# Designs tried in a protein design chat: miniprotein binders against b1l550. Part 256

Target 1, 279 residues: b1l550
Amino acid sequence: MRLPEELLERARDIHSEAPSHRIKLDRVGSFGLKVPVEFKGFLLLAEADVWVSLPEGRRGVDLSRQVEAIYELSNPPKDPFSLCREAAISLLEKLNYADSSGVSIRFDAPLQDGESLKYYGVEISSIASDEIINKIRVEILGMTACPCTAELIRAYKSSEIAATHTQRSLGILEVSTKAEHPDPDKLASIIERAMSSPLRTYTKRPDEGGLVIRSLSNARLAEDVVREMIHLFLEEFGHLPEDTHILAAVRSMESVHMHDIYAERSFSLDEIRKEISSH
Key: E = the ipSAE of ESMFold2; O = the ipSAE of OpenDDE; V2 = 0.75 times the mean of E and O plus 0.25 times the DockQ between their complexes.

## First folded at step 20 (miniprotein)

Design zb12 (at its last look DockQ between E and O 0.97; V2 from the best seeds 0.81)
Fold by ESMFold2, look of step 20:
Structure zb12 (fold): chain B 279 residues (1-279), chain A 97 residues (1-97)
Amino acid sequence: as target 1 above (279 residues)
Amino acid sequence: SEEELERLADEFRELAERLGYDEIEVTREGDRFTVEAERNGVRIRIEVEVNGKEIRITVTIEKDGRRIRFMYVITDPEKLSKYLEEIERIIKMFLGE
């Protein structure tokens, strides 16, 4: 049903009124929008959230303008990083009562994996005010092999058995910066290179054996993985602004335990460089 | 290089010209330059600093008392044109075009 157009002349503009309680709100928006994006030639369906701040003197947000802003920019589908940054700025420009705006976009990014594809999780955001803060979180599974158990097995009767428990581990890199979003493939590569071995979508028996052997020759504690992720991150992204903030983390789904192991470190580029220089 | 810096400055001047700006001020100081222009109440300032392979671009847009500032730190020269197009689209938002 569509209501008569003449009612617009008689109806109050509710969202432009003052509220009964004059309290500013930090995030008012539309969450869970489906938006098409183009990533490395793939057309993907992403999930987006959009919001703006709402000053204490304004009752509501023009939500249709928020949704319109991101959908206008998403047709035709384009790079999700450009979309995220441009939409955040567009929201702030279009909704002039807001002091800040934000956009987040989530999707599964494809990676070539032999004759197949595998995927890793990506969530990006851009928050605009006087400055733009861009954030990216990448999550990808890899394999870890425990060096402690490997050493015990090696020492068992001077055994030549190369064995230890192996498990899937989820690696996480989260970067918040004033610069453009880092390349997610490079972040995913850093995480995989820090692990004992990557995971494959499909292997035949000889390839599977090779993967396990590689993991055993590159055994790492969850703590080692986090440290290696930080080292590799600094090599690749040390050029970012000094106040760039990073979270590096690993959640290891230990095959011999009923529980997971978790390790993390958060830091700014300035902080970590000073720390490393002191050693 | 000196030649590379001049080519880059020309590229940003052309960007401003495509957006309809005139009387574009380009100021150079060593390994950096600044492009400033104003049209229809939309003032832009683009600061570019080159350090080896690294290009730092800071864009400031002012309109109606509001200021927005954003940055790129480009280490892959193949991405430069993509970000220039993004900057152009963002400035167009403020020009209402």
Scores: ipSAE 0.729, ipTM 0.908, lowest interface PAE 1.3, mean pLDDT 89
Fold by OpenDDE base, look of step 20:
Structure zb12 (fold): chain B 279 residues (1-279), chain A 97 residues (1-97)
Amino acid sequence: as target 1 above (279 residues)
Amino acid sequence: SEEELERLADEFRELAERLGYDEIEVTREGDRFTVEAERNGVRIRIEVEVNGKEIRITVTIEKDGRRIRFMYVITDPEKLSKYLEEIERIIKMFLGE
């Protein structure tokens, strides 16, 4: 049922009214939208959030326009990065009362693993105001082996490859930059290379054995993983603006404990370069 | 290279022309150039800097007293066409196209 359009002439525009309390809101929008995106030849249904700021003199946001903005850009499906940036800008253009806008898109990204697929989590965002800031968060699981236990066992019984406990570890890279979103596959690769070994979706027994041996031969603390992530990031993405902000983190789901081990470092590119150069 | 910079300048000039801008000013300063144009109250400024294999593109759009700036840092030349298309789409949004 559609109400007669003539009613609009008689109805108050609630959104444009002055609020009872003149307070600016930072973000008002639609969360949990589903939008199609094209990523590496895959059509994916991503989750999206869209929002704008609301000035103190306006009661509400035109939510329908927000939804329209992102879906207009989503047909035909395109890469989520362009979609994110363009949608953020479109929101500002369409909603002229807003001084800022934002879009966030979340999905599991496919990653080729031999003849199978593994995945990493990705959340991309674009925040638009006078300038646009692009943010990407990549999360991927790897495996770590504990060097401390390995050393203890080696000391106790001489072995070329010492036994140690292994566990899954979640690596996280979050990057905020004025440049375009960094390549998520490269970020995922950095995380995997920082671990003792990557995970595999499909393994035959010999492959599985090899994977474990690799992990044991490359034992790393959670702290080691984070430091390695930072090192590799600088090598790959050192060309980004100096004010680019990075969070590198790992959550190790320790197999010998009931709790996880967590390590992180937050930094800007200029900050970390100064730190490293000072040694 | 200088040839690359000139090619880029031409490409961005052509972009502005395709977008219907008739008053296009291109200014070159060393390893960078700026394309400036205005159409129907939509002013665009595109700054391009080339440093080795790195191309930095900064786009500023001004309309109705609002300013928006966004940036690309390209290390892979194959991405240039993609971002040019994106920039074109973005400017069209402001032009109402």
Scores: ipSAE 0.794, ipTM 0.922, lowest interface PAE 0.6, mean pLDDT 92
ESMFold2 (binder alone), look of step 20: mean pLDDT 85; pTM 0.867

Design zb13 (at its last look DockQ between E and O 0.94; V2 from the best seeds 0.81)
Fold by ESMFold2, look of step 20:
Structure zb13 (fold): chain B 279 residues (1-279), chain A 97 residues (1-97)
Amino acid sequence: as target 1 above (279 residues)
Amino acid sequence: SEEELERLADEFRELAERLGYDEIEVTVDGDRFTVEAERNGVRIRIEVEVNGKEIRITVTIEKDGRRIRFMYVITDPEKLEKYLEEIERIIKMFLGE
């Protein structure tokens, strides 16, 4: 049943009133929205959150206008990065009382893997105020091989076994910048190249042997992986603004232990360049 | 080259013209240019700097005392058209069109 529209003239505008307690809120929004996006020829159903700040003197947010902002921009489906940035700006324009807005979009990104696909995790956000801060987080699994055990086995003098324990490791790159979002495929590639070997959807016997040999030949500590990720990131994205902030991390699900190991480094481009140039 | 910079400046002037701006100021200084215009209380300033293959674009939009600034650092010139279209869509939001 639809109610008569004449009631809008008689009803109080609850949202524009002052609240009983004048307290500013940082994030008021709609979370868990499903939005269509187009990514590299794939039509994906992404999950999105939208929010604005709420000043101390305003009781509520116009939530329908907030949801409208992102859905208007998502039809027809388009690039999730453009959608994220444009929606954040649209929220500020539509909701003039807010001093900031935010949008986040999450999806699993398809990546070509021979004759098949594999996937990696992507979460992007744009936070708008007098400037826009764009953030991207990429997570992808790779394989690491322990160099410590490899060295002990190599030193075993009754046999030269090319062996060590290998495991899945989750690589993470998170970038926060004033520039447009970095290409997630390039971030995923940086993570994979820093590992001992990539993971494949499936392999035939000769290809599987090659992956194992590569991993043993490229044994790396979690610390080595993080350092290599940073090195490769600087080669690819050193052009970003100096105050761009990066987190590089690895969580390794060690096959011979009951627990995981973790390594991380966060830095700004300005900070890391000073550190490297001090040698 | 100077010719390439002038072509790029013309692209941004045309963008402002498509949006209905008619008093467009373009200032060129070395490897940089700035496009400034105002229409219906919406002021835009687009600052562009070219460093080899790298194009830095900073857009500032002002309306009703609100100011928003955003930027692009383009290393793939084939993406320039995509970002110009995005900039145009964003300015249209503020113009109410």
Scores: ipSAE 0.745, ipTM 0.912, lowest interface PAE 1.2, mean pLDDT 90
Fold by OpenDDE base, look of step 20:
Structure zb13 (fold): chain B 279 residues (1-279), chain A 97 residues (1-97)
Amino acid sequence: as target 1 above (279 residues)
Amino acid sequence: SEEELERLADEFRELAERLGYDEIEVTVDGDRFTVEAERNGVRIRIEVEVNGKEIRITVTIEKDGRRIRFMYVITDPEKLEKYLEEIERIIKMFLGE
C-alpha cells in the first residue's frame, strides 16, 4: 500500500524541524547495508555503512537519500575503493546541510593460493569534509613460530631445526591517508611476509611439511612481526603523504597459553622516519 | 619529462572541456601544472605534480561556498586513466549530471 502523495502537502517535514535540543551530531546514517562490488574479477556482496553529520538546527537526516546515493553508484558494480570515495562525496553534495560524510565498506577479499583461494578481511572507509581522508584496514592470518622455545630446545638437544610451538596469528595494517586507498593485496602481502609463514587453504602433505619447516626456520616474536610489517610498509608505501597514519599490529593466538599475545605501533610516516633516522 | 607534463596538462584540459567548461586556464610551472575552470558556479582546480616516480593529483571543487579536496598519488601509470574517469564522475556530480 502506498499512501497518497498529496499527504506530503499536509504533513510536517519532521526531519527539517528544529530539534528539542540544539546539538550537532557527528554521524547519522544507515549501517549494515549490503552493496555489490567488483573486486579482482569477483562480484562480492559487501557490507556498507553510510553517514553524514547533522547540524544542531535540524532534527533528522534524510536517510533515504543516503541509501540512494550509494546504490546509484553501485549499479553497475564497481571497485569498492572508487565506490567508497565517490559515495562519500555524493553524500555531501546531496545532503547540503551536512558538513561531513562517511562511507565504510567491509568484505572478505579473495587471495589466490595456488589453485585455491584464501582470503583477508578488508574495511575501506572514506570520510569527506573540506578534504577527503581514505582509510583501509587489512587483516590476514598467518603463522608464527616461537624463537624462545626454539632456542631452549636447541640448547638442550643440538638440532639444526629446533622444535617449537607454532600458532595462528592475525596481522593488521590500518592506513589513513589523504591519498587514495593503498592496494589491499600489497598490504596483505606485507603482513604475510612479516610472519614466520603464510597460511594455506589447501596443502598436500609435502607442502604442509614444508610450510612448518619454513616457520621453524623463521621463528619470530609478535614484536618481530610488527617491526617487520613496519619495515616492509615503508619500503612499499613510502611515497604516501607524510601525514599518513598507520597502525601495525599482530594478535598471536599462542598455542601454549589461554590468552593471546598482542603487539602494535601507531605512527605517522613523518614520525617513524624521524625515529629510524635517529638510530 | 617536460613532454610528459605537457601531455598530462593537455589531458586534463580535455577533461575540463568534456565537462563543458569553456574558460579553462592552464598554468605550467616546472614539474607541476594547474588546471582551473568555472562552470555554472562549480569551480574546479586540478593540481598535478610529476617527480619521475609518482604523479600527485590534487583536485579541489568549489560549489555554493563549499570546498572539497581530494588527492591521488599514482606510482603505476596504468592507474591514471582510472582516476581520470573517477575525477570526471565526481565533477559531474557537482554539475548535476
Scores: ipSAE 0.797, ipTM 0.923, lowest interface PAE 0.6, mean pLDDT 92
ESMFold2 (binder alone), look of step 20: mean pLDDT 85; pTM 0.862

Design zb14 (at its last look DockQ between E and O 0.95; V2 from the best seeds 0.81)
Fold by OpenDDE base, look of step 20:
Structure zb14 (fold): chain B 279 residues (1-279), chain A 97 residues (1-97)
Amino acid sequence: as target 1 above (279 residues)
Amino acid sequence: SEEELERLADEFRELAERLGYDEIEVTEEGDTFTVEAERNGVRIRIEVEVNGKEIRITVTIEKDGRRIRFMYVITDPEKLEKYLEEIERIIKMFLGE
């Protein structure tokens, strides 16, 4: 049942009223929207959050306009990066009382693995104000082999390839930049290359054996993985603005412990370059 | 190259023209050019820097006392067309198209 439109003339605009308490809010919006996106030839249903700031003199946000903004841009489906940037800007333009806006889009990104697919997690964000900041977070699983146990076993029994415990590890790269979002596939590749070996969706026995041998031959601490991620990141994305901020992290689900090992480094490009050059 | 810069300048001028801007100013300085134009209270400033292997595009849009600035750093020339189209769409939003 649709209420008569004439009621709008009688009804007060609740959103435009002064609030009981004059307090600015940083983010007001709709969270958990589902929006279609096109990514690498796949049509994906992504989760999206949209928000704007609310000035102290306004009681509420026009939430319907926010939803309209992102869905108008989502038809036809487009790449999530442009959608994110354009939607953030559109929100700010359409809601003139807001001094900032933001969009976040989350999905599992397909990654080719031979004849099959694996995936990585991706969260894309754009925050618009006087400037636009783009943020991307990539998470992908890999495998690590412990070099410490390997060394002990090697010392105990001479072996060319020492046995060691292996575990699944989650690598994380988060990048915030004034430039456009970095390529997520490249970020995922950096993470995988930083680990002892990648994971495979489908393996035949010989392939599985090879994967394990590769891991054992490339044993790495969690600390090693993070450092390698940073190194590879600098090689691939050193062209980004100097004020670009990066979080590199790994969570190793240790097979010999009930707990995980975690390592991280947060840095700006200018900061890390100075650090490396000083050594 | 100087030729590349000139080609890019022309491309961005044409972009402004397609968007209905009639007063377009293009300024070249070294390895950079700036396209400035105004239409119906929507001011655009596009600064492009070509530095060897990268093209840096900074877009500033001003409307009703608000300024929005965003940037692209292009290392793959194939992405240029995509971002030009995006910039065009964004400016159209401000123009009400």
Scores: ipSAE 0.797, ipTM 0.922, lowest interface PAE 0.6, mean pLDDT 92
Fold by ESMFold2, look of step 20:
Parts: sequence; C-alpha cells; structure tokens
Structure zb14 (fold): chain B 279 residues (1-279), chain A 97 residues (1-97)
Amino acid sequence: as target 1 above (279 residues)
Amino acid sequence: SEEELERLADEFRELAERLGYDEIEVTEEGDTFTVEAERNGVRIRIEVEVNGKEIRITVTIEKDGRRIRFMYVITDPEKLEKYLEEIERIIKMFLGE
C-alpha cells in the first residue's frame, strides 16, 4: 500500500527544522549503495557512498534526494569516473543548504592478463564545495624477490645456487588532485613495473620459469619498489596540478616471516620536484 | 596554433549555444580564451589555456549565490569530446533541464 501523495502537503518537514542542539555535521549520507558501472566494456557492480555537510541550523538531510542523485545518473550504467564527479556536483546542486558533498565509488577493475583476466582494486572519490577534489586509489598485487637473501646465498661460496625468497606484495598508489581522475590502468601499470615481476592468473611451465627468472633478475627492496613507483608516476603524470598529492606504498607479505613489511611515501608534485632537484 | 585556438574557441561557443545561451562573450588573449554567458540565472565561465599539447579547462558555474569550479588537464586530444559532453551535462543540472 502506498500512502496518499497529498499527505506531503500536510505533514511537517522534519528535516528542514532547526535541531535542539545547533551542531554542524561534516558527513551525513548513505553508505554501501550498490550501483552498476561500465568500465572498458564490462558491466561491474560497484559500491558507493554519498554524503553532504549539514549546517548547524538544519535538523536533517533529505536522504532520499541523495540516493536519487546517484541512481538517476547511474541508469543506464556509465563510466564510474564521470559518475563520481557528476554525482558529487549533483548532490551540491540538489541540496543547496550543504557547503560540501562527497561521493566514493569502489570496484574491482579487470585487466587483460594474456588470454585471461586479473583484477585490481579501485576506489575513487570526488569532494565538491567551492572546488572539486578528485581522488583515486589503486591497489594491485605483484611479486617481489629479496635482494638481501640473494646476496647471502651467493656468498655461501657456491656460484651454482641462484635463489632468494619471493612473495606477493600489494602495491598502492593514491592520487588527490583538482584535475580529473587519472587512468587507473596507468596507475596499475606503474605499480606492476615497479615490482620484481607481475603476478599471473595462470602460466604453463615454460612461461612460469621465465617469470621466476625475471623476478630473481629484478630483485628489489620494498623501499626501492616505492622509489620506482614515484619515478614512474612523475614520468606519466607530471602534468597534473602542482598541488596534486600522491601516496605511494607497498605491503610485502614476506614468505620467510610471520609478519609483513611496509614502506610508503606521500608528497605533492611541487614538493618532490624540489627534493629531487636538490640532489 | 592560432587556427587551432580559434577552432577550440568555436567548439566552446557552440557548447554554450547548444545549452541555449544567446549572449555569449568570448575573450581571447595569447594562448588563452574565456567563454562567458548567462541564462535563467545560471552564469558560466569556461577558461581554456593551451600550453603546447596540454589543454587546461576551468569551468565555473554560479547559481543563486553558489559557485562551483572544476578543471580538466587534457594531454590526449581524443578525450576532449568526452569532457565537453561531461561539462554540458553538468551545466544542464544547474539549468534544471
């Protein structure tokens, strides 16, 4: 049963009233929405959060308007980056009492892997106020080979043993910018190229052997994976605004230890360029 | 160069025309042009800078005292039409159309 529409004209608008306690709220919204997105011809199920700021003088947010804003734009399914930016602006336009709005969208992105697919994590957001800040985080697994153990085994007085431990490592690039969201495939490529070797969905023995040999030939400390990520990022995305902020990180699941290691560096483009030029 | 800048300015003038703006002002200075227009209380300002192969687009929309500004930094000219379409959709939100 649906209630009569005319009741809307007679009922109090609770949300537009002043609250008993005049305290502003930074984020009021709907979290964990399921939205369809279209990425590189794939129809993906993404998870989205939407919110606005709430001024001290307003009791509540029109939550149905918030949800409506993103669902109107997601039908038919579209590019998640355009959806994210447009939804954030739409929220601010629709809810004129808010000083700011935000949208985040999370999905697993397919990446071609020979004749198969593999997936990497993508989380994007757009925060709108007087300006719009766009953020993207990409996470992808790769393989690292330890150069420290390789050197120890070499020093064991046997040139016949070429070995070290290898492990999965999670590489992370996070970019916050006033410009449009960077291409996630390019970010994923930067991370993989910084690792000792990419991980594959599957390989035949000859290809598997080649992959392992390459990883041993490209043994890298987690610290140097991060440094290489930064170097490659600057080559690809140096054109972004100077106040663009980046976090580059790796979490390595070290196969010979009960614990992980972690390395990270955050910086702005302006900051890192000055740092590099001073050396 | 100058011909390319003029073609780009014409694209943004046409964008404003498609959105129903009649009084469109285009100002050019060096490698920069600005498109300004107002319709039904919605003011737009689109500033475009061409720096070599890089195109920087800054869009400002003002309605009822609220102002929002966003930008694109395009290094791949194939993406220009995609972002023009996005800009058009965003301005339509403010026009209520």
Scores: ipSAE 0.737, ipTM 0.909, lowest interface PAE 1.3, mean pLDDT 89
ESMFold2 (binder alone), look of step 20: mean pLDDT 84; pTM 0.858

Design zb15 (at its last look DockQ between E and O 0.95; V2 from the best seeds 0.80)
Fold by ESMFold2, look of step 20:
Structure zb15 (fold): chain B 279 residues (1-279), chain A 97 residues (1-97)
Amino acid sequence: as target 1 above (279 residues)
Amino acid sequence: SEEELRELADEFRELAERLGYDEIEVTREGDRFTVEAERNGVRIRIEVEVNGKEIRITVTIEKDGRRIRFMYVITDPEKLEKYLEEIERIIKMFLGE
């Protein structure tokens, strides 16, 4: 049922009124939207959040305009990074009472793995005001092999056993920058190369043996994985603005423990370069 | 090279022309150039700096007292056209087109 249009003449415009309590709100929006995106030839259904700031003198936000802004840009489906940046700017332009806007988009990114696929997690955001800040978080699983146990087994006087415990470890890189979003495949590659070995969707016995041998020859503590991620990140993305912020982290699901190990480091590019150059 | 810098500046001038800007000012300072234009109350400023294979682009758009600035740091020349198209789409939003 559609209500008569003439009611708009008689009804108050609640959204444009002043609120009874004049308090600015930082984020007012629509969360959990489903948007189509095109990534590396795949059509994916991503999850998106959109929001704007609401000034102290305005009672409500035009929610339909928010939703409209991102859906107009998502048809036809396009690159999620361009969509994220463009939608954030569109929101700010369309809702001129806001002093800031934001968009986040989440999806699982496909990655070729032999004759099959594997996936890694991607979450991006763009926050617009007088400038735009772009953030990307990448999560991918790899394998780690413990060097401490490997050394104890090597030192065992009657053994030539090359062995240690191995486990899945979740690597995380999060980057916040004024420049465009970094390539998620490069971030995922950095994480995987920092691990003892990548994980595979499946392997045959000879391939599985090779994978395990690779991990044993590349044993790393969780702390070492984080340090290696930082080193590799600086090689690939050291060109980004100096105030770019990075979080590098790993959560290792230790196969010999009832609990996980966690390591992380947050830094800006100028901060970490000074730290490294002091040695 | 000098020729490649000239070609890049021409690409940004053409971008502004496609957007309907008539009075386009291009100024150059060594390995840097700036494209400035204004149409229908929408002022744009595109600053480009080339350092080896790295291209830094900073875009500023001003309309009705609002100013937004965003940037790209391009190290892969194959992506230049994609980002030029994105810049063009963003400026169109402010022009109402």
Scores: ipSAE 0.713, ipTM 0.903, lowest interface PAE 1.4, mean pLDDT 89
Fold by OpenDDE base, look of step 20:
Structure zb15 (fold): chain B 279 residues (1-279), chain A 97 residues (1-97)
Amino acid sequence: as target 1 above (279 residues)
Amino acid sequence: SEEELRELADEFRELAERLGYDEIEVTREGDRFTVEAERNGVRIRIEVEVNGKEIRITVTIEKDGRRIRFMYVITDPEKLEKYLEEIERIIKMFLGE
């Protein structure tokens, strides 16, 4: 049943009314939207959040316009980065009472692994105000081998490749920049290269054995992984604005403990450069 | 190269022309140029800086007292066309196209 449009003339515009309490809100929007995106030749259904700020003098946000803004831009499906940036800007243009807007898009990104596919988690965000800040978070699993146990075993039994415990580790890179979103595949690659070895979706026995041997020969602490991620990031993305913010982190699902090992570093690009140059 | 910079300037001028801007000002300062134009109360400023293989594009759009600025840092020339198209779409949003 559709109500007569004539009723709109009689109804108060609740959203435009003054609120009972004049308080600005930072984010008001729709969370958990599903939007199609095109990524590396794949059509993916991504989860999206859209929001705007609400001034103190307005009771509510026009939520329908927010939803319309992102879906207009998502047809036909396009890359999620452009969609994110354009949608954030569109929100500000369509909702003129807002001084800021934001869009977040989340999906599993396919990554080629021989004849099969791996994946990494990606969250893309754009926050628009007087300036636009783009944020990307990439999460990918790898494997780490403990160098401490390896050293103890080596000391006990002379072997070229010492046994050690291995575990699945989640690497995280989060980048916030005034530039466009960094390439997520490059970020994922940095994380994988920082680990003892990558994971594989499909392994034959020789490949699996090789993967384990690689890990044992490249044993790394969680701390080593984070430092390596930062180092590799600087090599690939040193051209980004100096005020670019970086979070590098690893969560190691330690196989000898009931708990995880976590390490992180959060700094701006300029701060990291200064620190490295001072040594 | 100076030739590359000129070509870039021309591309951005053409972009403004395609968008219906008739008063386009292009200024050059060394390895930087700025394209400025106004149409129907929508003012655009595109600043382009070339540093080696790196192209920095800063776009500022002003409409009804609101200003928005966004930036691209391009190291792969193949991405330039993509971002030009994006910039065009964004400006069209403000023009109501």
Scores: ipSAE 0.788, ipTM 0.919, lowest interface PAE 0.6, mean pLDDT 92
ESMFold2 (binder alone), look of step 20: mean pLDDT 84; pTM 0.855

Design zb16 (at its last look DockQ between E and O 0.95; V2 from the best seeds 0.82)
Fold by OpenDDE base, look of step 20:
Structure zb16 (fold): chain B 279 residues (1-279), chain A 97 residues (1-97)
Amino acid sequence: as target 1 above (279 residues)
Amino acid sequence: SEEELERLADEFRELAERLGYTKIEVTREGDRFTVEAERNGVRIRIEVEVNGKEIRITVTIEKDGRRIRFMYVITDPEKLEKYLEEIERIIKMFLGE
């Protein structure tokens, strides 16, 4: 049942009324929307959050306009990066009372693994105000082998490739920049290359053996992984604005402990360059 | 290259023209150029800087006292067309098209 439109003339506009308390809100919006996106030839259903700021003098946000803004841009499906940026801007244009807007889009990104697919997690965001800041977070699983145990075993029994414990590790790169979102595949590649070995969706027995040997021959601490991620990031993305902010992190699900090992570094490009140049 | 800069300037001028801008000013300063235009209260400023293989595009849109600025840093020329199209779509939003 649709109510008569004539009722709108008699009804108060609740959203435009003054609130009982004049307080600005930073984010008001719709969370957990599902939007189609095109990514690397795949049509994916992504989760999206959209929001705007609310001034102190306005009771509520026009939520329907927010939803409309992103869905208008989502048909036909386009790349999630353009969608994110355009939607953030559209929100500001459509909701003129807002001084800031934001869009976040989350999905599992397909990554080719031989004849199969593996994946990494991606969350992209755009925050618009006087300037637009683009943020991307990439998470991908890999494998690490412990060099400390390997060294102990080597010392005990002379072997070229020492046995050690291995574990699944989650690598994380988060980048916030005034430039466009950096390439997520490149970020995922950096994380994988920083670990002892990548993971595979499926392996034949010879391939599995090779993967393990590779891991053992490339044993790395969680600390090593993070440092390597930073190093590789600087090589690939050193062209980004100097005020670009990066979080590099790894969570190792240690196989010999009940807890995880975590390491991270947060930095700006200018900061880390100065640090490295000072050594 | 100087030729590349000129080509880019022409491309952005043409973009403004396609968007219905009639007063377009292009200024060049070394390895940078700026395209400025105004239409129906929507002012656009596009700054392009070329540094080697890197193209930095900064777009500023002003409407009704609001300013929005966004940036692209392009190292792959194949992405230029994509971002030009995006910029065009964004400006159209402000023009009400």
Scores: ipSAE 0.791, ipTM 0.921, lowest interface PAE 0.6, mean pLDDT 92
Fold by ESMFold2, look of step 20:
Structure zb16 (fold): chain B 279 residues (1-279), chain A 97 residues (1-97)
Amino acid sequence: as target 1 above (279 residues)
Amino acid sequence: SEEELERLADEFRELAERLGYTKIEVTREGDRFTVEAERNGVRIRIEVEVNGKEIRITVTIEKDGRRIRFMYVITDPEKLEKYLEEIERIIKMFLGE
C-alpha cells in the first residue's frame, strides 16, 4: 500500500525538529549495505557503512539521502577507493547540517596466483570534514620459518640440512593519511616480502620445494617481520604526508605451540624518521 | 621540465573550463602552480606542486561557508588522469550538475 502524497503537507517533519535532549551524536548511519564495486576487472559485492554526525539541535538524520548517496555513485560499479572518497564527500555536501561524514568499504581483493587466484582482506574508509582522512587496512597470510630451531638443527648437522618449523602468519598494514588510499596490492606485496615466503593456492612438487627452501633461507621472527614491513613501507610510501599514521603487525600461528605470537608497531612517518635518524 | 609543467597547468585550466568556470586565475612559483576560480557560489582552489616524478595536488572547495580540502600524492603518472576525473566529479557535486 502506498500512502497518499498529500500527507506530507500536513505531517510534522520529525527529523528537522530539535530533540528533547540536545546531545550531539558522532555517527548516525546505515551499516552493512551491499554495494557493487569494480577492482582490477573483477566485479565484487562489497559491504559498506555510511554515516554522518548529527548536531545537538537536530532530532534525526535523513536516512534515505545517506543511502542514496552511495548507491547513486555505485551504479555503474566502479573502483572502491574512488567510491569511498566520493561518497564521503557527497554525504557531507548532501547533509549540510552534519560537520563530518564517513564511509567504510570492505572486500576480499583477488590476486593472480599462477593459474589460480588467492585473496587478501581490504577495508578502506574516508572521513570528511574540513579535510578528508583516508584509511586502508590490508591483511594477508604468509609463511614464517623459525630461526631459533633452524640454528639448532644447523648445529646438529652442520651445513647439510636447513630445516625448522614453519607456520602461517597474518600480516597487517593499516595506513591513515590525508593523501589518497595507498594501492592495496603494494601493501600486500610489502607484507608478503617481509615474510619468509608467500603462500600459494597450490604448487607442483618442484615449485613447492623451492618455496620451502626459500622460507628456510629467510627465517624470521615475528618481530623481524614487523621491522621489515616498516622498512619496506618507508621505501615505497615515504612520500606520503609526514603526519600519515601506520600500524604494522603480525599474528603468527606457531605450528609447534597451542597459542599465537603477536607483534605490532604504530607510528607516524615523522616519528619513525626521527627514530631511525638517531642511529 | 618547463614544458611538462606548462602542459600540466593547461590540464587543470581545461578541467576548470569543462566545469564551466570562465575567470580562471593561474599563478606559478617555480615547480608549483595554483588554479583558482569561482562560479555560482562554488569557489575552487587547486594547488599543484611537482618534485621530480612526485605530483602533489591539493583541492579546496568552498560553498555556502563550508570548506573541504583533500589531496593526492601521485608517484605513478599513469594515475594522473584517473584522479583528474575524480576531482572533476567531486567539484560537479558542489555545482549541483
Scores: ipSAE 0.747, ipTM 0.913, lowest interface PAE 1.2, mean pLDDT 89
ESMFold2 (binder alone), look of step 20: mean pLDDT 85; pTM 0.859

